# Designs tried in a protein design chat: VH-VL binders against UPF0179 protein Maeo_1037. Part 14

Target 1, 145 residues: UPF0179 protein Maeo_1037, of Methanococcus aeolicus (a6uvu3)
Amino acid sequence: MDKRITLIGSKIAKTGNEFIYCGVLEECSECRFKKICHDGLIVGKRYRIVSVRSAKHPCIAYGDGVKVIEVEPSNNFTILIESKKALEGLTLSHSDIQCNNILCKYYNLCHSEGMPEKYKIMELHEKIKCPKGNSLIKATVSTIN
Short names: E, the ipSAE of ESMFold2; O, the ipSAE of OpenDDE; V2, 0.75 times the mean of E and O plus 0.25 times the DockQ between their complexes.

## First folded at step 4 (VH-VL)

Design a4 (from r7a with heavy chain N52D E57Y, light chain V98T; framework fv_retifanlimab; at its last look DockQ between E and O 0.55; V2 from the best seeds 0.00; counts 0 for: pae E 8.2 > 2)
Fold by ESMFold2-Fast, scan of step 4:
Structure a4 (fold): chain C 145 residues (1-145), chain A 119 residues (1-119), chain B 111 residues (1-111)
Amino acid sequence: as target 1 above (145 residues)
Amino acid sequence: QVQLVQSGAEVKKPGASVKVSCKASGYTFTSYWMNWVRQAPGQGLEWIGVIDPSGGYTWLDQKFKDRVTITVDKSTSTAYMELSSLRSEDTAVYYCARSLDWGEYFDYWGQGTLVTVSS
Amino acid sequence: EIVLTQSPATLSLSPGERATLSCRASQSVDYEGSSYMNWFQQKPGQPPKLLIHDASNRATGVPSRFSGSGSGTDFTLTISSLEPEDFAVYFCQQSYETPYTFGGGTKVEIK
C-alpha cells in the first residue's frame, strides 16, 4: 500500500534497503528526471525499496548514476535501545541517547532520523557494548500505523 | 523473438471511447516499459504516454491526461490504451512501443491500430 | 515541451548518393556527456523502425551506411550511399524528458 516510484543512487538501489526522503537536490531541479522524482513522497519520511528497475542513468548528484526504484513507507526501524527498556511487544516513547560521537559505528542506530514519538518493539536482536558504557540491544521497532 | 501484436482496426463515433491492446511476447513483460504513440494520416508522430508494467505507474503527455488511461494485464503480457471522448482529430494509427526504462529509446513497435472517428 | 525541427522536409536524391538529414532541438538534449536523440525510419504502411539511439549508436541489424552525429541542439543522420530500400520518411525523437517529442520528418524520395 502507498507504493511510489522515485530515483536513488545506484549503489544503494537494492531491494530491502531503507532511506529517509530528503527532497529534490538543488542540482537536480532542472535535471531530466524531475517528473519521476516527485510521485507523492514526503520529506523526512522513511521508505523501503520494494523493487529496482534495470537501467542505470547518469546523474550529476551521484557519481555511479541513479536507478528508478519503487518504494513503500517504512513503519519499521532498526535501532538501539537500552537493555532495561527492551521487552518485545512493549510500546515506548522515543528517548534520544545523548552522544555526539559521530564516528561510532552505532551512531545511526542510536540517533535514527524520522523516529516517531512512540514505537512498538517488534523483535529483539543482539546486545551491543557501547564505548560510553551504555547497555544497548538492537531492536526492530514499528511506528504503529 | 520480441513481438508486439496490437488489436484490429476500430471505427467509432464522436464522443465514444476506444481501447487498444498490445500483446507482448519474446521477453519478460515487466522488465520493459510500454509507450503509446499515435500518427494522424499523413502527419507526424505524437507521444501519448508510458506505463511501467511492474508497478502500473503511468506518465502522460499533459494534452491527453484527462482522456487517456494506460493499463496492463501481467497475466497475459498485454498493455492497453483507452482514449475517451473521441473527436475526428483523434483519427490516427496508434502504436505501442517498448523501452527498457524511463528515458530510454523505443526499440520495438507494434504493427499499429487504425482508429477512425467519424459521424 | 521540447520542439524538434527537421530539415529539409523533402530530399530528392538518386541511389548511390549521400543523404544528410538535420534535426534541431529547442533546448539541449545533453545530460552528463550523453545526447538523448534517436532516429527512426518509416515506410508506408509500417511502424517506425529504430535506426540510431542516443545520437550515434546504431541499432542492432541496421546497416553501417547509417550514422548519427551531433550534440546539444544540433543532430544529423547521414546515409552514406542510398540503397533503394532507404527511400522512406525519417523522424528524430528526443528521450531527454517527457513528454517525448518527434520531429516533423524528412522524406527521402527518389529523383
Scores: ipSAE 0.548, ipTM 0.821, lowest interface PAE 1.9, mean pLDDT 87
Fold by ESMFold2, look of step 5:
Structure a4 (fold): chain C 145 residues (1-145), chain A 119 residues (1-119), chain B 111 residues (1-111)
Amino acid sequence: as target 1 above (145 residues)
Amino acid sequence: QVQLVQSGAEVKKPGASVKVSCKASGYTFTSYWMNWVRQAPGQGLEWIGVIDPSGGYTWLDQKFKDRVTITVDKSTSTAYMELSSLRSEDTAVYYCARSLDWGEYFDYWGQGTLVTVSS
Amino acid sequence: EIVLTQSPATLSLSPGERATLSCRASQSVDYEGSSYMNWFQQKPGQPPKLLIHDASNRATGVPSRFSGSGSGTDFTLTISSLEPEDFAVYFCQQSYETPYTFGGGTKVEIK
């Protein structure tokens, strides 16, 4: 894997956490780490934190500062998809589950941020009881590159 | 306590290469980063680069990027700096120096290794 | 690359006198309330020794007669009362961004 060193907000700097790199934020344009923090990161790509170094630095974009982390690319998501569309190995076009319930405990699995237009179903897990009555199954999916 | 011990002086001809070692003791080697800094006789200090020993990631001054390789051997707690295509202007004392990360400040230094390049 | 200019090049003083050493950076080395300027002492045949980090913080074991001050582009190292062991060369060094750079040095010598 193509590991690299970067910085992320101290609140989310934990081994195993994932994030989507969205590019240099406007408030980070004058950051002293701009040149080394963003080197080699690909906009839209998902990364997994594999270790957290002890160093912590102040950052205008993160109120509790940033920590030095080691990351690697991650293409895997856990999402909810309609059971009738769910077959392992299948490549699907992403479609949003239309649901207004922002307080639902499954909300983030139904509305996964940063999903590309297409994904491949790697593994199917348990069906869940959707409060709205949708027939949904939890799946591990990967982005297609 | 913390100690950085470097390899002995080297005399080289132009065009050769040199590999300087820096053996660390008295601390957890992978918890700190290792810098290389040189000083030509009677002159100031020049930062060469730094390595994160835990993952082997390096950051170099662009002036050296084509000629310097910085590595570590975690099993011996030793850092190495290799400088190739030596020129007489590379004659200097080469130091290793410890930092917590990108070399914000260098709290412990090796004794220095004199590299002399003469034809 | 950030250029550090130290002045004076040589400072000739007697023991007990105050030494004031200046370092000017070609751009600000401040970020989020910290100044990324360090000071080192070097005696002949020895590696540099860290005195001050982040503009004003004395390194472990450094006597209180050494103090650092300044921000932005202008930094000062002060030795309040010179001791015989303080006659050496002093370098400033910025750790704001790579490549890290050093000043040309100020030699403090016995008058």
Scores: ipSAE 0.212, ipTM 0.697, lowest interface PAE 5.3, mean pLDDT 85
Fold by OpenDDE, look of step 7:
Structure a4 (fold): chain C 145 residues (1-145), chain A 119 residues (1-119), chain B 111 residues (1-111)
Amino acid sequence: as target 1 above (145 residues)
Amino acid sequence: QVQLVQSGAEVKKPGASVKVSCKASGYTFTSYWMNWVRQAPGQGLEWIGVIDPSGGYTWLDQKFKDRVTITVDKSTSTAYMELSSLRSEDTAVYYCARSLDWGEYFDYWGQGTLVTVSS
Amino acid sequence: EIVLTQSPATLSLSPGERATLSCRASQSVDYEGSSYMNWFQQKPGQPPKLLIHDASNRATGVPSRFSGSGSGTDFTLTISSLEPEDFAVYFCQQSYETPYTFGGGTKVEIK
């Protein structure tokens, strides 16, 4: 089973929310929650919160404290892909769209974090007008198991 | 009134498996975690593991990871602990105990289930 | 794992006397101003009953004669005046980290 227990900031501890696990912080080294927070999670991977406990615990990293959450790896992603690769049912190796415009409203879709190495295109959505002229299309992709 | 009612005593042979049940009532089953603790005759208490009934996530002591499976049936508010490859050293009273979440104390306990492993 | 050592193993006292039970942890169980040590009472044929949580908080329904104190690695359960029903085994338990561990217990028996 892919479900895991961890802790996350109380403010963002909501069912349905997703986050990227970024690893152990220096300040976590002496934390009694270190194991539950970090064990079982993979750095760089995106997780979805499936449940949240009511109790709060103090945390040095989160000023508002943390809550116990149950998470599972995200398996669906919405991203932008090159139109020429856009075919439902196709399996692709992930690669970010080559663009350095961090101010672009599509930047996160072009550079989605926590993506699997390979995914399957499940659904194609609308084409987007890339300011740089790239031919891109929004797609829902799923992790290949 | 919170109650945890466990299944009856078991007698097993070495190598067999045992599955102990713990039926919870008097509270929202999925709002609390369920722990399993055992106590050998005349000995101390040993924590086995815990399950979050809401999602079924379990955390086990490393000692038991290969032999223990903790599960729940939300429809019946029942937690289960299955121990396989039984040994004589597994002879103990097994308790279910409620806690709120990670790091919380055990506020309510089942009456215990004696599991006897003998040839 | 955190090892909890209780002393004495057996405490023989009379009703009305003060009981002092010790629990020492192999490492500190303090975190953010809290001590994650709990105390349980167990009578023969019964499950443990929570007495004290977080070092000094009495559980619901626990008589005031029971008190917990301590921090870091040293904890004490005190029964100010023993009642006949208090003769039992008492366990400390740490909830600082997994695996949760228990002390070996102190048996409070009638002198």
Scores: ipSAE 0.236, ipTM 0.753, lowest interface PAE 2.0, mean pLDDT 92
ESMFold2 (binder alone), look of step 5: mean pLDDT 93; pTM 0.948
OpenDDE, look of step 5: ipSAE 0.029; ipTM 0.659
ESMFold2, look of step 7: ipSAE 0.023; ipTM 0.625
ESMFold2 (binder alone), look of step 7: mean pLDDT 93; pTM 0.949

Design a5 (from r7a with heavy chain T58K, light chain V98I; framework fv_retifanlimab)
Fold by ESMFold2-Fast, scan of step 4:
Order: sequence, then C-alpha cells, then structure tokens
Structure a5 (fold): chain C 145 residues (1-145), chain A 119 residues (1-119), chain B 111 residues (1-111)
Amino acid sequence: as target 1 above (145 residues)
Amino acid sequence: QVQLVQSGAEVKKPGASVKVSCKASGYTFTSYWMNWVRQAPGQGLEWIGVINPSGGEKWLDQKFKDRVTITVDKSTSTAYMELSSLRSEDTAVYYCARSLDWGEYFDYWGQGTLVTVSS
Amino acid sequence: EIVLTQSPATLSLSPGERATLSCRASQSVDYEGSSYMNWFQQKPGQPPKLLIHDASNRATGVPSRFSGSGSGTDFTLTISSLEPEDFAVYFCQQSYEIPYTFGGGTKVEIK
C-alpha cells in the first residue's frame, strides 16, 4: 500500500482516523505547504491516518493549525447498516438512511461519504440506539468496486 | 546525546558516482526528517533535498533531481545521499542535517564529507 | 527560488564590540505571524551550528549575546559584545519554502 503525505487540522490529526480527501490544501495559491502533497491524494477518496508528526504549523485554513500526516488508502471502513440487512459476508448496494439530524453522534457513520455502489460486510459490531428509532448495527465493510 | 556521523572523504573521477552516509544516534530516527546540504570550498551552502525516514517520501531541489538519490536504512538509523555523473563543480563538503518536519529548521548537522572530483 | 543577500561580506571588529549582520530576502518569508529565517555560525573545518531559528528564537545552548530580529524581507543578527570564539562566518537561511536557500555569508574577523 502506497503511503501518502499531507496536512490536516491539528484537532483531527490522530493515528487511526479516516477522512475523505477534499483537495483543500491544493487549492491554496499562496500556501507555503503546497509542495508537500504533490505525490497527490485523490479527491473524494477515503484515507486512514497512519502517522502524525509532532510539529504544529500555523495555517490560515485551520484555526488551531495543521500537522503533517502520513496516510494510506482505506479499503475497509466503519458504517451503520440496518439490522435486517446485517449478515457477515453479504454484499450490499449502498443506500443512505433517511435522516437529517446532522447533530447526531452517529451521523457520519450513517451518511458515510465516498461510499462505493457496492460493499461487502466483513464484521458486525455493536447495535446502536438510534434517536430516530431506526434499528442499526455498526459494521466494518470493504470496497469491491 | 544527538549525533550525526558521516562517512569519510572520497576522491572520484568525472562521470563516477559517490554515496555518502549519515548515521544517526541519540534520538528516534523516524521522528525527524533528514536534509542534505553541500558547500563548495570557499563558497556558500546549497540545499540538495530532504527525506522523511518514516515513509521514505523525498523532495529535491530541481537542479539535483536527475542525479541525486536519497535513501534511508531504518534498521541502522542511516541516511544516504548518492550523486551520479560527477563533475568538477560537485567538489564540496556534503552535510546531513536534521529537521523536525516540513519547513522546520536544521538543529543538528553531521561533521561533513569532503567529495573531491578531479581528473 | 528565494535569494538571500547578506551584508556586509566582511565585518572587521575587536573583541567587546557590537556586531550587526543583515540578511535580505528577495520575497517575504513571513506566514501567519511567523518569520521563517534562521541563522548559523560556521568555523573553519566545522559544520554550521544553529544560532537562531524562526527569526528571533535562540537555539539551545546559544549565549544570550546573540539575538535575531526582523520580519518580511529584512532580518538582522546581532552579537552584543564579541567574544574571541565569535569570530566566524555567519549564514542566514530561509525555511519558508523549498528549495531552502542560504545567504552568501558574513565573515566576522579580528581587526
């Protein structure tokens, strides 16, 4: 797996965290850091942070500064799925759960960005208590597209 | 105690290649980046490039990118700089220098390796 | 690339005197309130030694007689009272962007 290097906000720069690369740093025309990511991350692709450098750098785009991080593409990630569809080894077509509660602590797991059209359930975890009454299970899934 | 110890002086003929080593001790090798800088006799300092020992990512000054290879051996905490197609103007003292991260200052330097290119 | 110009090329002084060294950058090396200019001391046969980083911060073990100041394109290294061991060549270096670049050096020599 190819490693990549980039910058991310200090508060979210934690080993194990995943994110969808949005290309924000490459859009900064006067940024002193624009050359650090020229090995190119793909916009819209999911990455996992594998290493965080200790130095904190001032950055206009991040109020608490940025840190250099090493990332690798993430082919496995965590989402919430309806319990009626939760079977290890099952391949599912992605369909978002209808919910507009953006303040819910589970919102990002219910509405995962960069989801492929199909994914395979690798492992089932704990059931979560949905504030809207949906029956949901946390699952690790893998891309197959 | 942080130390960067470089390999000994080399004399090369034009067209040859040279590989300089820099052995680090007294700190976690992969927690700092390693820069290479050269200084021709009686002249100023010239930055060659930098490597992140953890991931192997490297950045070079454009003028060196076709002739310089920077590598590391994590098992021996050693960085290497290889310069090919040597010319007389490559005669210089070559230094390794440590920095914490991208855009950080060089806090510790190796003692230098004199490379002489002569026919 | 960012070009750094140091002046004077040579400064001839006696021990106890004040030394003021200038470094001018071809473009600003400031970003978000920080100035990315560093100063090094070099003695014959030795590697450069970091004195000042990020314009005004003394490196560990550097005597208080050394101070750095400036921002933007104009930077100064000051030695308040020269000691015998301070007669050396001094280089400025920008860490604002790659390729990192150095000034031509100022030689501080005994009168």
Scores: ipSAE 0.336, ipTM 0.708, lowest interface PAE 3.1, mean pLDDT 86

Design a6 (from r7a with heavy chain S31D L100Y, light chain E32S; framework fv_retifanlimab)
Fold by ESMFold2-Fast, scan of step 4:
Structure a6 (fold): chain C 145 residues (1-145), chain A 119 residues (1-119), chain B 111 residues (1-111)
Amino acid sequence: as target 1 above (145 residues)
Amino acid sequence: QVQLVQSGAEVKKPGASVKVSCKASGYTFTDYWMNWVRQAPGQGLEWIGVINPSGGETWLDQKFKDRVTITVDKSTSTAYMELSSLRSEDTAVYYCARSYDWGEYFDYWGQGTLVTVSS
Amino acid sequence: EIVLTQSPATLSLSPGERATLSCRASQSVDYSGSSYMNWFQQKPGQPPKLLIHDASNRATGVPSRFSGSGSGTDFTLTISSLEPEDFAVYFCQQSYEVPYTFGGGTKVEIK
């Protein structure tokens, strides 16, 4: 497995730390680091920091700057699931939520890219108020393989 | 003392491939990124790509993406640039150049490897 | 890609004279208070040698007669008093974004 690299805030750039990739920030559309920040990362997937470079780079989104980090997938994804199916340890089959609101801030978590056919719920987080009225909860899920 | 020592001159026919090496010494190989730059005789400099030696991730100029592969061998602290489907216009001196991190400047360069492509 | 235009293409001067070399970028190479423009010196048969990084910082061992200035799209390399060893080709290079690009070079030659 090839490692991935990205940039993260200097204060949280520590080997062993995990984070959930939340997608491109609006500020990053004109950022000189756009190509390295977003190359090969999956929205909603959890990554573990395996290496941190010492250089600190100026960043408009982070007052203390950013550092280049190497990450590897933790085999976990953050997705939104129906609250009625939300039980830690439960194995679910992938089923897309039918919604065409691509401007919703939760769109990428509802429409998981590259999701395997089956996944296991590892951890439950906060409930989300869906503009379309679905009862959804944020969950960390793991691939079965 | 930091040194980047490149392999010797190559003469190739059109359609062949060439693999140029760049052996680093005097620093921790995985702490710096390695860039490749070429210069045709009497012409300007052209960036080919860069590799992160720690993870093996590469970023290439679009012009070279289909013909260039950059790799590293961490056990020998050596970076490689392989260029395939050679054309006469690929005749150039190829340099490796080190940068401290992504988006940083090139502080040390190899001596250059002349690749001549002729029929 | 960012296009760098250097002028003049050739600068013919005598030792002791001041050299002023220009590099213009097709778009700004500034980000968060820094300017990502570098300058290299190249002599025949040798690799480029870093002179100035990030617009105005002299590289280790580079004489004080070399100075860089500018921001945004307009950058200058100045050699306050040319020494015999300074007659060479000078290239600007942007490290703002990939693909990194170089200017066409300015040749500083003896009159």
Scores: ipSAE 0.268, ipTM 0.682, lowest interface PAE 3.9, mean pLDDT 86

Design a7 (from r7a with heavy chain S31Y E104D, light chain V98L; framework fv_retifanlimab)
Fold by ESMFold2-Fast, scan of step 4:
Structure a7 (fold): chain C 145 residues (1-145), chain A 119 residues (1-119), chain B 111 residues (1-111)
Amino acid sequence: as target 1 above (145 residues)
Amino acid sequence: QVQLVQSGAEVKKPGASVKVSCKASGYTFTYYWMNWVRQAPGQGLEWIGVINPSGGETWLDQKFKDRVTITVDKSTSTAYMELSSLRSEDTAVYYCARSLDWGDYFDYWGQGTLVTVSS
Amino acid sequence: EIVLTQSPATLSLSPGERATLSCRASQSVDYEGSSYMNWFQQKPGQPPKLLIHDASNRATGVPSRFSGSGSGTDFTLTISSLEPEDFAVYFCQQSYELPYTFGGGTKVEIK
């Protein structure tokens, strides 16, 4: 698949890391890199960092600056799913955990942001401690494509 | 030793296309972006565009978007700039210039390629 | 696009004199404490040579008599004492945003 370039915070700019492209942030309205940040990326889609350039650039949205990264669309990504639904090889229909705690450090993994209607469980990892007491496990899942 | 070596001078008729090459050596080709800049005789410098050799992504000045294609051949560490539908005002010296990535400066330049378009 | 205006267009001086070249941008080229302005020297028949990057950083191999200063929209290239090889055209260039743009140039010529 075609690689694309964008900018991400220096602290998370590591080969192999994945993120959800969220579009132009309010802070980036004055950002000199807005054209590079926007071009060719789909809001809500997950991307994997495949290369990180060494130069660090200032950015109001990221206190430690940003780096130019090359990304590719991710068909495999990490989410949290209910333990009772966690079986390797199982295809699940997307359903968010009923939780509105946006300050939770697991919120983005737990809500499967940008997830397609169906995904397949590829690998199960560690269980996590849910502040609301839900039984959750970290899983690597693949889109059905 | 970093070196950028460009192809030789070209003479073209109006309406033709020209393809200028820039062969890089002395560094890892895919780690640096390649810019193209032109200069008409006795005039200033005009940025045309840039390519990321690793992914092939390009960004062009709007005035050139319909006529310029920038490509790379990683196997030969060579960047190319092709300009179509040539006009007399395209007569210029065309330079390639290297930058580390987005927003960085042009540290090494090719020797330039004179493209002459008769009118 | 950001327009860069260089002044004067021509500067006629003798060897040993100080040269001060100005570059004014149509909008700020500063971002988070950095100024994305570069300076190049060009001699007839040669490609431009990088002198100063990011407003004030001298490029490798560039003599100490060359210095850059400024921020925001106003930038200056100073040559403290002109040598014979310094008579050339000087261009400023912004790397703040695409498309990258250059000033019209200042020709430093022998009086």
Scores: ipSAE 0.017, ipTM 0.627, lowest interface PAE 7.6, mean pLDDT 83

Design a8 (from r7a with heavy chain L100F E104D, light chain D30S; framework fv_retifanlimab)
Fold by ESMFold2-Fast, scan of step 4:
Structure a8 (fold): chain C 145 residues (1-145), chain A 119 residues (1-119), chain B 111 residues (1-111)
Amino acid sequence: as target 1 above (145 residues)
Amino acid sequence: QVQLVQSGAEVKKPGASVKVSCKASGYTFTSYWMNWVRQAPGQGLEWIGVINPSGGETWLDQKFKDRVTITVDKSTSTAYMELSSLRSEDTAVYYCARSFDWGDYFDYWGQGTLVTVSS
Amino acid sequence: EIVLTQSPATLSLSPGERATLSCRASQSVSYEGSSYMNWFQQKPGQPPKLLIHDASNRATGVPSRFSGSGSGTDFTLTISSLEPEDFAVYFCQQSYEVPYTFGGGTKVEIK
């Protein structure tokens, strides 16, 4: 299997829980765990926790500390899509959002690497404030296989 | 009672490979990480790498990356460290040592395996 | 890599005396109030035995005469009153980041 080791906040470090990898935090540039907690994960991809180790480690990003976890990729991605296309259960072809604002905190969700040619909208989340004025909504999508 | 039992001493020629085993008992094998550490005669200790027995993921010191492979056999609760392209400088006692988690301390050690590399 | 320097290299003492061993790291091995420095005892022909983990915590079964202290880059192992079985080599080891590294060792020998 495609298992990976990483670190996550102690409060959510529970077998069966899923999370969306959001990329490297600025505070983690000097983190002792940088090599283990960030390598090999795809921004916007959902991972499922398959095992949790009990030891807590201090972490700037998590006030209650972090725990070592094993994760498996989920077939789900978190991406941003145009609100007018946002209907749960709808199958979409790869969207082409034209955006050059690399400083936007949502840039990676608009330009998620590894997206398949077609995906199905599984769940709609919050609308986001787009600096370029696009009407976007956060969505969990699944690869069609 | 936790025990780590290693394979016996080996004598190898330069250029050969050696595979050292470490059989664990007295605990759940996949719940602890397994480290490998070596010590040249009369010298200090040098960390080689670690494996997560559950997933088989390994992390090695860069100086060993091209010559060391660490593996596990979960059915026998055994960890292995294979070192290739042996040089005289690789003559050392090789230890396995368990840790509970990444960045955790080594609480139990194997008895050590002497590997001698000589022409 | 983090370099650990132990001093003195050799400490010659008699039973009943206090031993103080130093370990200095080339960079801090502390983070958010925790210090990732461990101490091991090694006798000839034996593997290292854990004495102290995370700077100041005695490992299970380790006598109370052994204590660890320090933070950041400076750490100390103290043996309050040496017993005959305490004459051995002592190593510090950092678990702060990979590659994990060890000090060169301090030999505590009978005077």
Scores: ipSAE 0.006, ipTM 0.571, lowest interface PAE 10.2, mean pLDDT 82

Design a9 (from r7a with heavy chain L100I E104Y, light chain E97D; framework fv_retifanlimab)
Fold by ESMFold2-Fast, scan of step 4:
Formats: sequence, C-alpha cells, structure tokens
Structure a9 (fold): chain C 145 residues (1-145), chain A 119 residues (1-119), chain B 111 residues (1-111)
Amino acid sequence: as target 1 above (145 residues)
Amino acid sequence: QVQLVQSGAEVKKPGASVKVSCKASGYTFTSYWMNWVRQAPGQGLEWIGVINPSGGETWLDQKFKDRVTITVDKSTSTAYMELSSLRSEDTAVYYCARSIDWGYYFDYWGQGTLVTVSS
Amino acid sequence: EIVLTQSPATLSLSPGERATLSCRASQSVDYEGSSYMNWFQQKPGQPPKLLIHDASNRATGVPSRFSGSGSGTDFTLTISSLEPEDFAVYFCQQSYDVPYTFGGGTKVEIK
C-alpha cells in the first residue's frame, strides 16, 4: 500500500529482503541523503524491500555504497529454525544458532537482524543444507505484539 | 534511443494554470526520476522539482511548493508539471530532464515548452 | 540553498584558443570522496546538454577537449582548443542536495 523511499547498503539491497529500521546513525545526521533516507520510517519497525533502484551512491555509513529502495512495513519475516522446533502455529523464543561463518549464504537467515524475543511460526518451507551440519528449515514467522 | 518529447507552446493569462507534458521513450520509464527545470528568456536555469515515477513521490523547490503539482501516467510513460496562479514572471521555457536517481545528474532533456503569461 | 557563482560572465575568444570557466559553490558539494558538480552546454533554441558530471567525468559522446576539475567549493571547466561549435553558454549545476541549483552561466563568444 503505502510505500516509503529510503537507502540501504548495496550488498543487501535486494527485493524481498527485510530489515529492522534502527534510526539515524550519528554519521548520517549530516548526510546529503537525509531528506530521502530517514523521513517517514519508524525506529524498531520491520520493513520489506519491494523495489531496488539500479544506481549506487557513496555513503559514509556503508563502505560498499547504498542504493535507493522502496519499502513497505512488514510484521512477517523469513528465518531458519531448528527442524525439531518446526511446527506451524508454534510460538518460539529466539535461540542462538552456534555459527560464526559470516560468509555463509544462509548467515542472514540464521542471524536475522533485530530478531524479536518471541515469534510465531506461520509457514514452513524447504530444509537447507547447512555447512556446519545443523538441521535447519526455512520458515515465515510473525512478531508477537 | 532515449527521447523526451514535450507538449507544445502555451499562452496563458495571469491567474490561469498550465499543464506541460513530457512523454518518455527508449527506456523503462519507472527506472529513472523526472526533473522539471525552467528558464526565463535570457535568464539562467531554475530547478522546480522531481518525481519518482515508480511511487509518485515528489520533492519541490520550496518557492514552487504551493503552485506546482508533478504527476505521472505510467501507462503512457508521461510526466506532467502543472503550475497554477500564473504570473508574468512565470514566462519561461519549461524542460523535463531525466536522472537515474536522487542526487544524480540530468543526462537527457526534453526539447522545452515555452509558456507565455500575458494580459 | 547552495548558491553557485560562475566567472567570468563572458569569455571572448577565437577558435583554437583555450577556455577556462570557473564555478564557485557557497558550501562544499563533496561527499565521501566524490564532488557533485555537473556542467552543461546550451546553444540558442536548444535544451542544455550534459558535458561533465561529478566534477570530472565526461558524458557519453562529449569530445575529449572538454575536461572538468576541482573539489569542495571551486570547480573548473576547460576547453583545450575551441571549435566553432563550442561557442555557447555553459552552466554549472550541483547535485549534492535539493533544491538543485545552477550557476548564472558563462557565455563563450567569438572574438
């Protein structure tokens, strides 16, 4: 519905990706993108990227630059959970997966930014091949308010 | 081949409104932002505003915010700039100009539309 | 708003001569190692044509005799050897922040 424009790091600027807006970084208070980057977003709220502009801009907060994105509010997000806890409708408390491999293609799904303490499993998807051997399944979860 | 084709010259009386069109072709219309710039006879260039055609968001120079509306029609790849409450000092050539994004340069321009405001 | 001042207002030169045009900004237009200053050429009855973007990058199809330089608040457009088609008005423009603003222009005219 109501879409907002902002900027995010170019490496994570992909349609379908989600993030929690954490507010204006101190480095961004004097940023040339202030009028487009931060207006209208709510601190602590999760957003989904619905479109990504092709141009890349230099940004003090992001070493690899930023891209303009359109976002919409999201109360649902995709994560990886242990298969033993994977039951639709179940409410889970967040538990850490023991993994320091930041180069893993699943790292962001295992370590979703701004994970709430509790979430409800809405839908289960495919199992993934974990390089560390963990039994994980992709799931859509919702925040509990 | 990128082209921006604007509507023809207009003669208006003070107090009237004018709506100038800019039809884009040769690229994906929603992938670029559209700026409007004017130039009074023998004078310099003055930026009016910009629209993101994808979402319809606009940013205007504060001088124009109460009199200018910028819109798009995605089905025809056309951007519009409407200026109301016309005054003689609004007599100018009005240009549309494309930029890939916020804070980028204007790479293609329309041919210009002369708007004359006279009694 | 960022005010751009171009000098001189008029350059009277002959074909083959070097033209040096100045643009001064009221505040820095630099951000993270880039300078957001652009140059346009305008001929009578035509829209402005992009020559240089981001201080020093020549736009597609622009002859190599055109070059841009500068950073911060002081920028220069250089035409190394004027051709007949180069006699025109040149405008600088900042893309650092909205409202985007233009300089008053420098007219390069034949002597």
Scores: ipSAE 0.166, ipTM 0.652, lowest interface PAE 4.8, mean pLDDT 85

Design e11 (from d2 with heavy chain I109Y, light chain S30Y S92K; framework fv_daclizumab)
Fold by ESMFold2-Fast, scan of step 4:
Structure e11 (fold): chain C 145 residues (1-145), chain A 120 residues (1-120), chain B 106 residues (1-106)
Amino acid sequence: as target 1 above (145 residues)
Amino acid sequence: QVQLVQSGAEVKKPGSSVKVSCKASGGTFSDYAMHWVRQAPGQGLEWIGYIIPIFGTAEYNQKFKDKATITADESTNTAYMELSSLRSEDTAVYYCAREGYDYWGAFDYWGQGTLVTVSS
Amino acid sequence: DIQMTQSPSTLSASVGDRVTITCSASSSVYYMHWYQQKPGKAPKLLIYDASSLESGVPARFSGSGSGTEFTLTISSLQPDDFATYYCQQWDKYPYTFGQGTKVEVK
């Protein structure tokens, strides 16, 4: 099991919590912890916090500061899929949504790198407001190996 | 109740290297940034670099990039700073200092200092 | 590099005086800290984040300021306060200190 050390917001830094890595923010370009916070994490991948260290560090992305955590990957990703393909239990081949709006807050969930060729839909969540009018729904998917 | 205890004074010849230690006791060591700061006689404070032991990577003031090597040993709660190619201009008191838990870039605990004298 | 300039470099004062030391940064900084150093000793943190008093530091010490201009004030100088004071920023690498202000007996 590949455990990684990273930093996350102090308010959510609790053993057992899971989060989805959403990619590097523009604010992180000059962050002194950028290389340790973001290296080795896969966009859209779900991670579980296995330990939390006590010290709090300053961070431009998290106003309340960040704590050092150890994470391990979950078998689950959160992605956006076309509603017409959204059926719990269905196995799908990965295909990216056709969209070039890189300023969209959901861009990385529509264009997840590191996704396996096939995945199984485990749970369907809310429909999202797509600026381009695509009918999209948020889903938790599991890798097939 | 954090205490930083540094190794003793050193007298070195030009061109040699010196390695100063800083042992932490009380509180958590591995996830705090441990910094090195020097002060030449009668001069102000100059930042050298730091390490966060759990990450294992050090950051340096550009001025010291080719001169200082900062390391840490988590098993002994000890940080080290090695200076190479010593010159008389490196004569200074060298401090280790911990960046504090609740402070945004402030040094809350300091070692007692190690005098390094470089003389021919 | 952010340059920190303290004013004055030296000041002479008497016990009971109000002492004000200023620190000017070459560009805007958000986090500013103040230290006291006595001869032969390591620096001691007095004020963090411009205005927060460090635990165990007497209430006669206070800090204020934002942006590029910061001040350290000692409301009623005590004999124990004759020392050199340093400001320090961390907004950008490298960590930089002011040149120091020596408070000496008048």
Scores: ipSAE 0.013, ipTM 0.598, lowest interface PAE 6.9, mean pLDDT 81

